# Designs tried in a protein design chat: VH-VL binders against o27280. Part 316

Target 1, 266 residues: o27280
Amino acid sequence: MDSMNVPEVLEIKRIVEESESVKTFIFSWDFRREVRPGQFVMVWDFRDEKPMSVSLIDPVRSEIGISIRRVGEFTDRVHGLSEGDLLGIRGPYGRGFELMGRDILLVGGGIGMAPLAALADEATARGMRVDALVAARTADELLFLDRLEAAGVNISTCTDDGSCGFKGFAHERLLTLEENHDMAAVCGPEPMMFQVMRILDERDVPAQLSLERYMKCAVGICGQCCLDDTGFRVCAEGPVFWSQELSRVREFGRYRRDPAGRRVPW
Key: E = the ipSAE of ESMFold2; O = the ipSAE of OpenDDE; V2 = 0.75 times the mean of E and O plus 0.25 times the DockQ between their complexes.

## First folded at step 11 (VH-VL)

Design Z47 (framework fv_libevitug; at its last look DockQ between E and O 0.72; V2 from the best seeds 0.78)
Fold by OpenDDE, look of step 13:
Structure Z47 (fold): chain C 266 residues (1-266), chain A 123 residues (1-123), chain B 110 residues (1-110)
Amino acid sequence: as target 1 above (266 residues)
Amino acid sequence: QVQLQQSGPGLVKPSQTLSLTCAISGDSVSSDSAAWNWIRQSPSRGLEWLGRTYYTSKWYNEYAVSVKSRITINPDTSKNQFSLQLNSVTPEDTAVYYCAREYPRSYYGMDVWGQGTLVTVSS
Amino acid sequence: QSVLTQPPSASGTPGQRVTISCSGSSSNIGSYYVYWYQQLPGTAPKLLIYGNDRRPSGVPDRFSGSKSGTSASLAITGLQAEDEADYYCQSYDNSLSGYVFGGGTKLTVL
């Protein structure tokens, strides 16, 4: 398929209520076409289009899932949809996660757990040992816990308010964990990822981090998602980056570009 | 353990119909997670996918463009088998024909193969 | 001839590492999963690698698959005499709306 494909109009097969603010929309998928954890799709509701991570990859049922957090007008509309309704899906795009070693650490915050949940499934299917540090502001915002547990993932939770697990941020919880892993995958708020990456680097744990940026074309043409200094396009060279790559990115953990291209702090 | 057992004539005259059957054991032809394929192999054309059939709420058939006008793949749920019919054969259709399963469908690849059937098209 | 291009032959000595390439295009390997099959003389093909780099049960870990861009590769480490066989790559091609195979590589163990 062409990288500039018109969205495929797909029927929502199922909707999973993950939390009060997060729903997973399930679609049929032809698994002859490659889809990797960490990749994203462009979701089109026939008015606007937004990048969303693939959170479920189920070859047995021939389904993929896209988890969407309700945060604005677009997502409000999407959250209003029902099973049987239609959405446009284009992709997948971007570089997904790579798996290496036997033991993997997942560190996710909020909706950042979406791509990591998919990665967890793949890792466990490959016979890897998976530890997941799942972070959220509150207990009710912790995502995919049952799913991860069912997959055999060892879960550690942390919440800002202490309502579940460790009281504090993901990087603080990580500091209390002494075990090293062969690799780590990280996704969540960029300030969180920045701190987590620092710790992992100090521990010599190879890490991949999934960035979020404003994306328009998703095919590396428009440049809206370009990272300063490097020229990395999050939609093409990312969204998954190795820590070594991100170490070259000045803006990482510090600021981002808004839809108008203005620099705004995190 | 899933096994595929092929049957059918090994000699077909030109312009006639090639007909083969693949009997399934250890799985169901109507499995929602499987697809059932026909592939052929010849020195001149190598491995060539011909088509597949599978069930997911309803039956689907997909055929290779090269044989689409001449090919029919039919499932038989009562006998738990699927068949290949290739019409108007020519010597170019001479090959070893294989049936094969995909599980999961479209992802796992062709993980179980029949023993193969040499079909010679000759007058 | 074949949509996917493989070298017609490869060779190695026992214990060596050999690689077999499979070259395609954006209409197949570039977007679709790659599979590898081993075919011993007089037998049906056997699935060796699925999903680019996954091994079915029973396949030794000395077999590995990789994919980059529009090309795929099968690597065999610790080459053994029993590895002498034909190897085929396979993918799906959207322009042809069907599965496609490479021309096959005959691997000889010297």
Scores: ipSAE 0.912, ipTM 0.950, lowest interface PAE 0.6, mean pLDDT 95
Fold by ESMFold2, look of step 13:
Structure Z47 (fold): chain C 266 residues (1-266), chain A 123 residues (1-123), chain B 110 residues (1-110)
Amino acid sequence: as target 1 above (266 residues)
Amino acid sequence: QVQLQQSGPGLVKPSQTLSLTCAISGDSVSSDSAAWNWIRQSPSRGLEWLGRTYYTSKWYNEYAVSVKSRITINPDTSKNQFSLQLNSVTPEDTAVYYCAREYPRSYYGMDVWGQGTLVTVSS
Amino acid sequence: QSVLTQPPSASGTPGQRVTISCSGSSSNIGSYYVYWYQQLPGTAPKLLIYGNDRRPSGVPDRFSGSKSGTSASLAITGLQAEDEADYYCQSYDNSLSGYVFGGGTKLTVL
């Protein structure tokens, strides 16, 4: 295997607390190796490894950032680490977002804003106008608002409980927004992404959506990240797919498969 | 603005050492964001990267495998320059030699180049 | 002996679009950023494209870069007489632990 498939043991350079449940871990990175918004890395805590999206890409400071939400044993252990502690990183892997046009809409739910924050930075650096719809269950879970604002992104928020911004789901807020974008990028809970994709497709807005599936090898060999009926490997042909590609995917928005291969509804 | 000015002899005999210097104005050789490269160009092989030096918390050198047994690149902070030495030259080392800044290093490419120095290796 | 393969020549007439290809492998273009340099006659190379498709300040938008898999392309639209030059792609190669260049493409404006 080439060098991107071998874990590197890296020191945590800095930790940013994004919310009570989300931290961004920042590492030094050699930017001769390509990293694109929407790609992921495998984070290894010397016991297990999990895919995590790249949320910060900073070639000037030679830093990448990986945003991790506490959801289980692995992420609990990683959240317990401090600056100076070590993690293994391999990657990046997968297909990232492609930018087109002058006006982009970002639609992110929860931790799904992580890869979109990296994309927002790139889009604004390229002179694009960026609108972001940032969704969460409650205000305390809205991510990256200050960072997006500092980058000049036009932010709309929505929360399920109405504690910040529009009360309701992201797709409901989207129906009330201006219909004038050259493309969209979407990442978040898969039911949200399905509803958002339907609206964007009706509006003829090209959309790219980032999926999550179980991963083991991350390089497309083991087949664990394959999507039903298409053979698409989320770790290789994705995690970012065009909406047209997803129209062929029976499971999208309806179910997923656990590590044992069992069908699990959303 | 940043400028790179090259100096050194244009004729070197086989088996001798090629030695060139690149003087930097408008930037520091010890900049913690830059890397300082040597590249050569010949009609038969086009552009060929030879190596780079850069400073972070210490000095680092990276050399092309094809020349790593013969090459040394040295920074000189007091003169604000960096040098190339290539030992045991042959006529195949005849080329135009360029120094170049890479800033910020690694991602942004070589944004400032010296004027070039033709070095001929012949008896 | 170039690690990256470019056509040795290309041509076009003023106003046309021309593309220059650069073919590599998984050890270079497949995993590492691609750069393009223009070299006008008698001058040092000039950076045209970094990070696959980014332009430094002062490079007109009629120059564009792209990358797919292990291949990259430089496109020049609205071709002008002054675009007659040599063009080189560049990347990093992890098996060689160093920067690598294409063999160069001589662009002629007819």
Scores: ipSAE 0.687, ipTM 0.853, lowest interface PAE 1.0, mean pLDDT 89
Fold by ESMFold2-Fast, scan of step 11:
Structure Z47 (fold): chain C 266 residues (1-266), chain A 123 residues (1-123), chain B 110 residues (1-110)
Amino acid sequence: as target 1 above (266 residues)
Amino acid sequence: QVQLQQSGPGLVKPSQTLSLTCAISGDSVSSDSAAWNWIRQSPSRGLEWLGRTYYTSKWYNEYAVSVKSRITINPDTSKNQFSLQLNSVTPEDTAVYYCAREYPRSYYGMDVWGQGTLVTVSS
Amino acid sequence: QSVLTQPPSASGTPGQRVTISCSGSSSNIGSYYVYWYQQLPGTAPKLLIYGNDRRPSGVPDRFSGSKSGTSASLAITGLQAEDEADYYCQSYDNSLSGYVFGGGTKLTVL
């Protein structure tokens, strides 16, 4: 019996309010079962099941954390829960990030910092130098700055409105940062990731990028999520892809698909 | 510095109960994040995990399916030790028995082992 | 148990690189962490690698672990006479609800 394919009902051990719209739900976890930064779990509120990235992996405390942004009916219900309440957790699913070299750049936008926060913890535990570019619309939407600082990460920020750090978008801030890195990991809105990937490719920095939009199609529930040209199943072969893989996908960063499967620009 | 010291009989007759004890120094059997294992090793079956015990808010015991009906692992906080009892032994239970700690539990593997006890099941 | 498969023996000369494989399935290595242990004759096993590729304090960097899919490997670079020992992989198996060990690999140095 593969217990990863059956939801386990877990008690919410602790809730951390990351911002007005984001909470991290912390659960006890059996660390015989592998979980890697970049993987996701299916969160079940006993009515609907949705994919969420793992944002904390703490084998010392035997805890995982799942960060959830309030964006609709399901997430509104989950945000109304308290410590001691129950949620179903199934997984983990998907490919995690791979670490290589001695220096890593993290570029995260909004809730995309969630899987990157877990990656930062692993990279620092492995003795890597970690630089993080944390992007959001406003200062109060910047996520995980305290965790990154506590881990010894070198942090740069940018906000669309200029309320903290550089005024502008992540890729504009990245253009002012010229340190070379052995690798990068990127997660956030797809247009941001596309622009960041272009800059990293020009700098010859291998990058891994996480595709959030297709995580709705988790293995065992939605079946298959395919990218336009490659036939990659995001839930089985992603959500994390190397930039070399994504450079072959015509739709990446250019258009998305509506519920009817029609192409619409970002 | 943590040490595990094993004690118990080296000879047990078929059908009887095998009983071994693992005394802990430098740590507590009820330490958070620890787990306490019994493993055996024989030429015919190699290394074989038998079970573990650990404490969070209460005690948990986990046993290998192959021995689950015959095995008990019991922590003793007053003596700072944990024991193995294996009922209805046969010559196939002849092995070197080890106790071992996981700390922190699970992810970090079995970092400290006892010296091993050869148990022969024979008349 | 035969759930994790290792070659029964491996050999090398001082200074060479030796790799020991450990093959499993989705019910064990494919979903669970891998550990490696070194056992010298007459002694208890010693933890060499945990968490697929992490070294405990005191283990030389000549030893490294890796995992891909349902298989794991232990690599020893700069092989030394003192490395002659039995090596065991370990993981957890969901169908057996317990830890499982490989059959062991006897490494001979010269």
Scores: ipSAE 0.792, ipTM 0.894, lowest interface PAE 0.7, mean pLDDT 88
OpenDDE, second read of step 12: ipSAE 0.900; ipTM 0.942
ESMFold2 (binder alone), look of step 13: mean pLDDT 93; pTM 0.951

Design Z48 (framework fv_libevitug)
Fold by ESMFold2-Fast, scan of step 11:
Structure Z48 (fold): chain C 266 residues (1-266), chain A 123 residues (1-123), chain B 110 residues (1-110)
Amino acid sequence: as target 1 above (266 residues)
Amino acid sequence: QVQLQQSGPGLVKPSQTLSLTCAISGDSVSSDSAAWNWIRQSPSRGLEWLGRTYYTSKWYNEYAVSVKSRITINPDTSKNQFSLQLNSVTPEDTAVYYCAREYPRDWYGMDVWGQGTLVTVSS
Amino acid sequence: QSVLTQPPSASGTPGQRVTISCSGSSSNIGSYYVYWYQQLPGTAPKLLIYGNDRRPSGVPDRFSGSKSGTSASLAITGLQAEDEADYYCQSYDNSLSGYVFGGGTKLTVL
C-alpha cells in the first residue's frame, strides 16, 4: 500500500524503440519495493508529471520499464531524451492485476498492451497458458509481439485496416476465437474494452480491465476518477476493475467527461 | 553449487572485537547480481539482520541501525570471502551468527546460508 | 522487539491445514515483498517463499504465501511430521532502512 511519496531521480539505463511512436524507458529498480503488473508510476521531466503504466518488471535484472506513446508536449520532450539522462519516478500506484486459474486471455489495444506485456511475463513465469489478442488501428501500432513470442505466448493479431492479421476490430476477432480461459485481462480504448467485456461475460469468463485514463486520480488529483452509476473511485480502487463491476457502469464505453464534468461521446 | 563456510572465534570477552569470516565457493563475492548478508539469532531477539555488502560498479555496504556504529562488513575479492567485525561487544551480542547470500539481490531472498557460528560473549 | 508480529506457536495434526500470520505496517509489509523461512532444529533457515507468494525450486506446493495490506500469511496444507519447525517472515522496513524479521512461530505437529 505505501509507495514512494517523493520522486526519485533515476538514470535512463536503456531505451527500446517499440514503434515509431512508442519507446520503453528502462531504469534500475530496488526490488525490495513491491511492483505489480497493472500498476503505474508518475514520470517527472522536471517540468510536468504524468502517469505511465509499468510495462516491464524484471527482478532478475533489477529493471523496470515504462512505455510512453508520443501524443503531446510532455511525451515529445521525454522522447527526446537519451540513455544517461535523468527522470523523476514516483510510485508505484494503483491496484495491479490478480491472476487466477491456469489459462489467461490478454486483449490489448495499442499502448494498452504495455501493462499486459508485464502481466504476460508474470503469468508465464507462474506456469499459466497465455493467449494474447493484440489489436491496433494499423500494423505499426501493434506492440510487444517479439517480447510476447519470446515469452511463449500464443498470439493473434488484428488491425482495423487489415495491414496485419485479421482485418477488423478486437471484438470481431475475439468472436472467431473459441478457446476457454479461466480469466482474461483487457486494456485499450474504452469502446474496445466494452465490446470485449460483453463477449467475455457471455462466455462466463471473469475479466479484469484497466482504465488507464484515470490513473492520475491515485495521487490525489480529482476530476474524472468517479465512475457514473456506482460512485466508486478509480484512484482508490483502480485502475484495474473486474468486469462484473464495470458492467453496471452506464458511462463505461459510452461517454467520457471533460474537466468540467460534462458528458462527451466517444 | 554455491556454499558458504564460516570461521571465527566462538568465545569473545566484553569490550573486544568480534571477527567472523564467510568463505564463498561456487560464486564470486563481486557478482553484480548477489548481496552478502550477516544475520544473527538469539533467544531474546530472534533473527536480526546486521548488514550486507554488494558490488555493482563499486562496493556498497548497508548496516542495521542498531549496530551501525560498531559494525564493519568487508569483502575480499582475492580470497573470495567477506567478513564481519563487531566492536565493543557486550553479553547482549551472544548469538548464532550466519552469513547468507541474496541471489538475485533484493528479489529472491536469502537462498544460501552458512552453517552458523555460536559466539558467546562472557568475561 | 520485532516490528513484524507472528504468533509464538502454532499446532496441527498430520493432513490438516495450518496458517501462520505475519503483521506489519505501511513502512514494511505494506510496500515491500514478504519472504518466509523454515528452520529445522539445529540447522540454518531455509528459504520457503519469496516475492509474497512464489516458491523456490524444491519447495513442496503444500506451502503457499499470501499478502493483504500490511499483513502476510504462510499456509501449509496436508501437514506432515517433518514440517515441525520454526517459521519466520521477513520484509524490508523503510523507516529502519533494513531488513526485518518476525519473531518466529514454533509449529508443533501433534
Scores: ipSAE 0.726, ipTM 0.871, lowest interface PAE 0.9, mean pLDDT 88

Design Z49 (framework fv_libevitug)
Fold by ESMFold2-Fast, scan of step 11:
Structure Z49 (fold): chain C 266 residues (1-266), chain A 123 residues (1-123), chain B 110 residues (1-110)
Amino acid sequence: as target 1 above (266 residues)
Amino acid sequence: QVQLQQSGPGLVKPSQTLSLTCAISGDSVSSDSAAWNWIRQSPSRGLEWLGRTYYTSKWYNEYAVSVKSRITINPDTSKNQFSLQLNSVTPEDTAVYYCAREYPRDFYGMDVWGQGTLVTVSS
Amino acid sequence: QSVLTQPPSASGTPGQRVTISCSGSSSNIGSYYVYWYQQLPGTAPKLLIYGNDRRPSGVPDRFSGSKSGTSASLAITGLQAEDEADYYCQSYDNSLSGYVFGGGTKLTVL
């Protein structure tokens, strides 16, 4: 197919249970077709379609993985599927992460570790040293620790409740970590990303941040995924943005938009 | 350390079948991470991919649309080789023919090539 | 009739930077990885770049690849006499269901 807008029906090859609420669905993929960490696909259950980040990119095994958190009707249905069942996959879409230098810091919160897990695999394959700060509310919500360990990543954890690693928020833990990285990549709740970005800017570490809000229009056809000040469309020009781009957006980390377009504090 | 050695006739008459063989050393033709390609090169068409064969749980063959009706690529696990058969040749099939490995398949491109065989289609 | 378009020739002097372009469409480079091969006279092509921008073991870091939209580029920095060769880009084309090559660029080191 010429168009990335037509879903390909793929068989679920394997399902990995990452936590009580998160599963990774693994599909065979033709790696002549480009897919990059930081990109997302539209997952179609033959009733509804939702955007999901690519969390595994394995050209050696010819597999991609898509990690899905159970949060509503669509994701409940998908979580009920078994190996051998079919899903429609459209994409990939969006800008992927760029890698530079020798050392990278990954800062992920909750399901935001999904695209960063794929990035960790690519960075280690390129010979980079990878430090990951994995943040969650509780220990059982920390994701991909086994995959990161297997990839040779240096892991730090923090939980809001102190059930694993540092007790506190990602930005508080970041203040206790080494400052010397050539770049960083950040994905998680927007308020967390804002605080992390500020620290990285003070350290003069260039950072890329993945914004997953308003990913309904995967091909950039509608304006729902626009950022307020710059008119950036997350699905067309993102979801990955450099920190310099986001620092110019008054809305980032401070406000979101409700369905009527009104500013609402985080 | 992986080497591909080509053999076959350098001259074929129009309408006949062109047959070439690529012998593999240092790897297995049934290695499920590899794919085995035939490519040709001529002044008029440049580099042209003809097709490939590879094994996962079973054998797969993929052929370029331009030759699909005339081409067969066959693996031989007992001899650790794969062959090209191209039927009903014309002078336009005159080219240097190469076999090549992809390893790992798809993403990594063609990392090992045979020495090439000049095939002239002429009466 | 190459599916991917390359300039037929490029030239430079030792020490210079040379860039070779490869232009395609949404059916190939726009959606699929790009590869680059070097061919010295009388030899088979040698893989230089895979996955748009990655080097196989043994390829000098003077060679780099990039891709933007439906176009790709091969850059050679610190040009050396032994870099004189033909260079080919390759991708996959979904409308043809097969691998496609550029027409080749003959690089002359003056």
Scores: ipSAE 0.663, ipTM 0.836, lowest interface PAE 1.5, mean pLDDT 88

Design Z5 (framework fv_libevitug)
Fold by ESMFold2-Fast, scan of step 11:
Structure Z5 (fold): chain C 266 residues (1-266), chain A 123 residues (1-123), chain B 110 residues (1-110)
Amino acid sequence: as target 1 above (266 residues)
Amino acid sequence: QVQLQQSGPGLVKPSQTLSLTCAISGDSVSSDEAAWNWIRQSPSRGLEWLGRTYYTSKWYNEYAVSVKSRITINPDTSKNQFSLQLNSVTPEDTAVYYCAREYPRDYYGMDVWGQGTLVTVSS
Amino acid sequence: QSVLTQPPSASGTPGQRVTISCSGSSSNIGSYYVYWYQQLPGTAPKLLIYGNDRRPSGVPDRFSGSKSGTSASLAITGLQAEDEADYYCQSYDNSLSGYVFGGGTKLTVL
């Protein structure tokens, strides 16, 4: 079976409950096939197919993990599955994160910590110093803190309600953190990523941002995918983009699209 | 430290079966993190992967399409070794044969190699 | 029949940078990890690079790997006389369901 273009039916080996709303589904993986932090797979429950970021890459155990937040019909069905049940997995797809320099800042909001957790593992394995800013609405929704700590990551937290760490938003917490990093990687709600990007740009820190809503563009479904009506195309480049590429996109952080394709403010 | 030691005849007649053995020390042939490979090298074909064997809950064998009809790779847990059997050999099978380990399997490449055995197929 | 294409030879002098290319297709390098092996005369190949760009313990940092699309490269900086050897790339090919090697590059250091 050609796993890149056709779903491979895989058995759920383990399920890790990350929070009340997030589970990581772990599968055996053939690590001759390349998979990198920042890439995604299409998860097929034999009814619907949805893109999900890879959150665990473990060549020693021959396992990948896919973290899924319960937000609708598809994810509710997948959350109802148990160890031993089957899912279709197609991919991986998209550009992964690139690592450069000696130290990296990770800024993740909610489920956006999923691809960043995989990146943290790779960065530490490469000998980089890793600082992570983990943001969520409440303490119960902070993800991967134990895993990041086990990897030797320096962790800062913030919650909107102040239930853990700094009280406030990710960009407000970032303003109180040290300014010097060789690079950053950011993943979370688009308005959060926009604010974080602006601060990192002011600090001359090159950043990569993962845009979940453009994962379908990365598989080449539509040659007409654009982030901006000026013709900026993202089909071959997503979901991970450098901040310099996004700084000129008026839609990023300001607009989304409804089912009819119309621009709607966040 | 892991070491691989190869043994077997250096001369085989056309149409006969080539048989080589790779003895493992410092690891187990049934380690579920490893895979055990046979590779050959000749001036005409370069480096050519022949196949591998590995254990998880059961034994798996994978073979190159060019030799699949003639090749068997057999693990032997009691002797901690794995062997190559290649049937119906021709002069085109003349090569230096290597055994090699992947550890962990798939991602990390072939990290330990045997010393190589020159096999000449001639009458 | 080498499925992956390498230049048959490369050369340099001590202290220089040398790059060896390895070209494939979407069925191999485009989807699968690339490995590099060094073979000194009269010896078995030795793993230099795995996972596209990772070094095993004991391999000097002057050896590095990279991959872009369907092609990979091995770079050797600060070239030394001891680097004179044959270099082979390896990947997996899904149409052949097996590992494939490049034809090898003989590196001469003068």
Scores: ipSAE 0.677, ipTM 0.851, lowest interface PAE 1.3, mean pLDDT 88

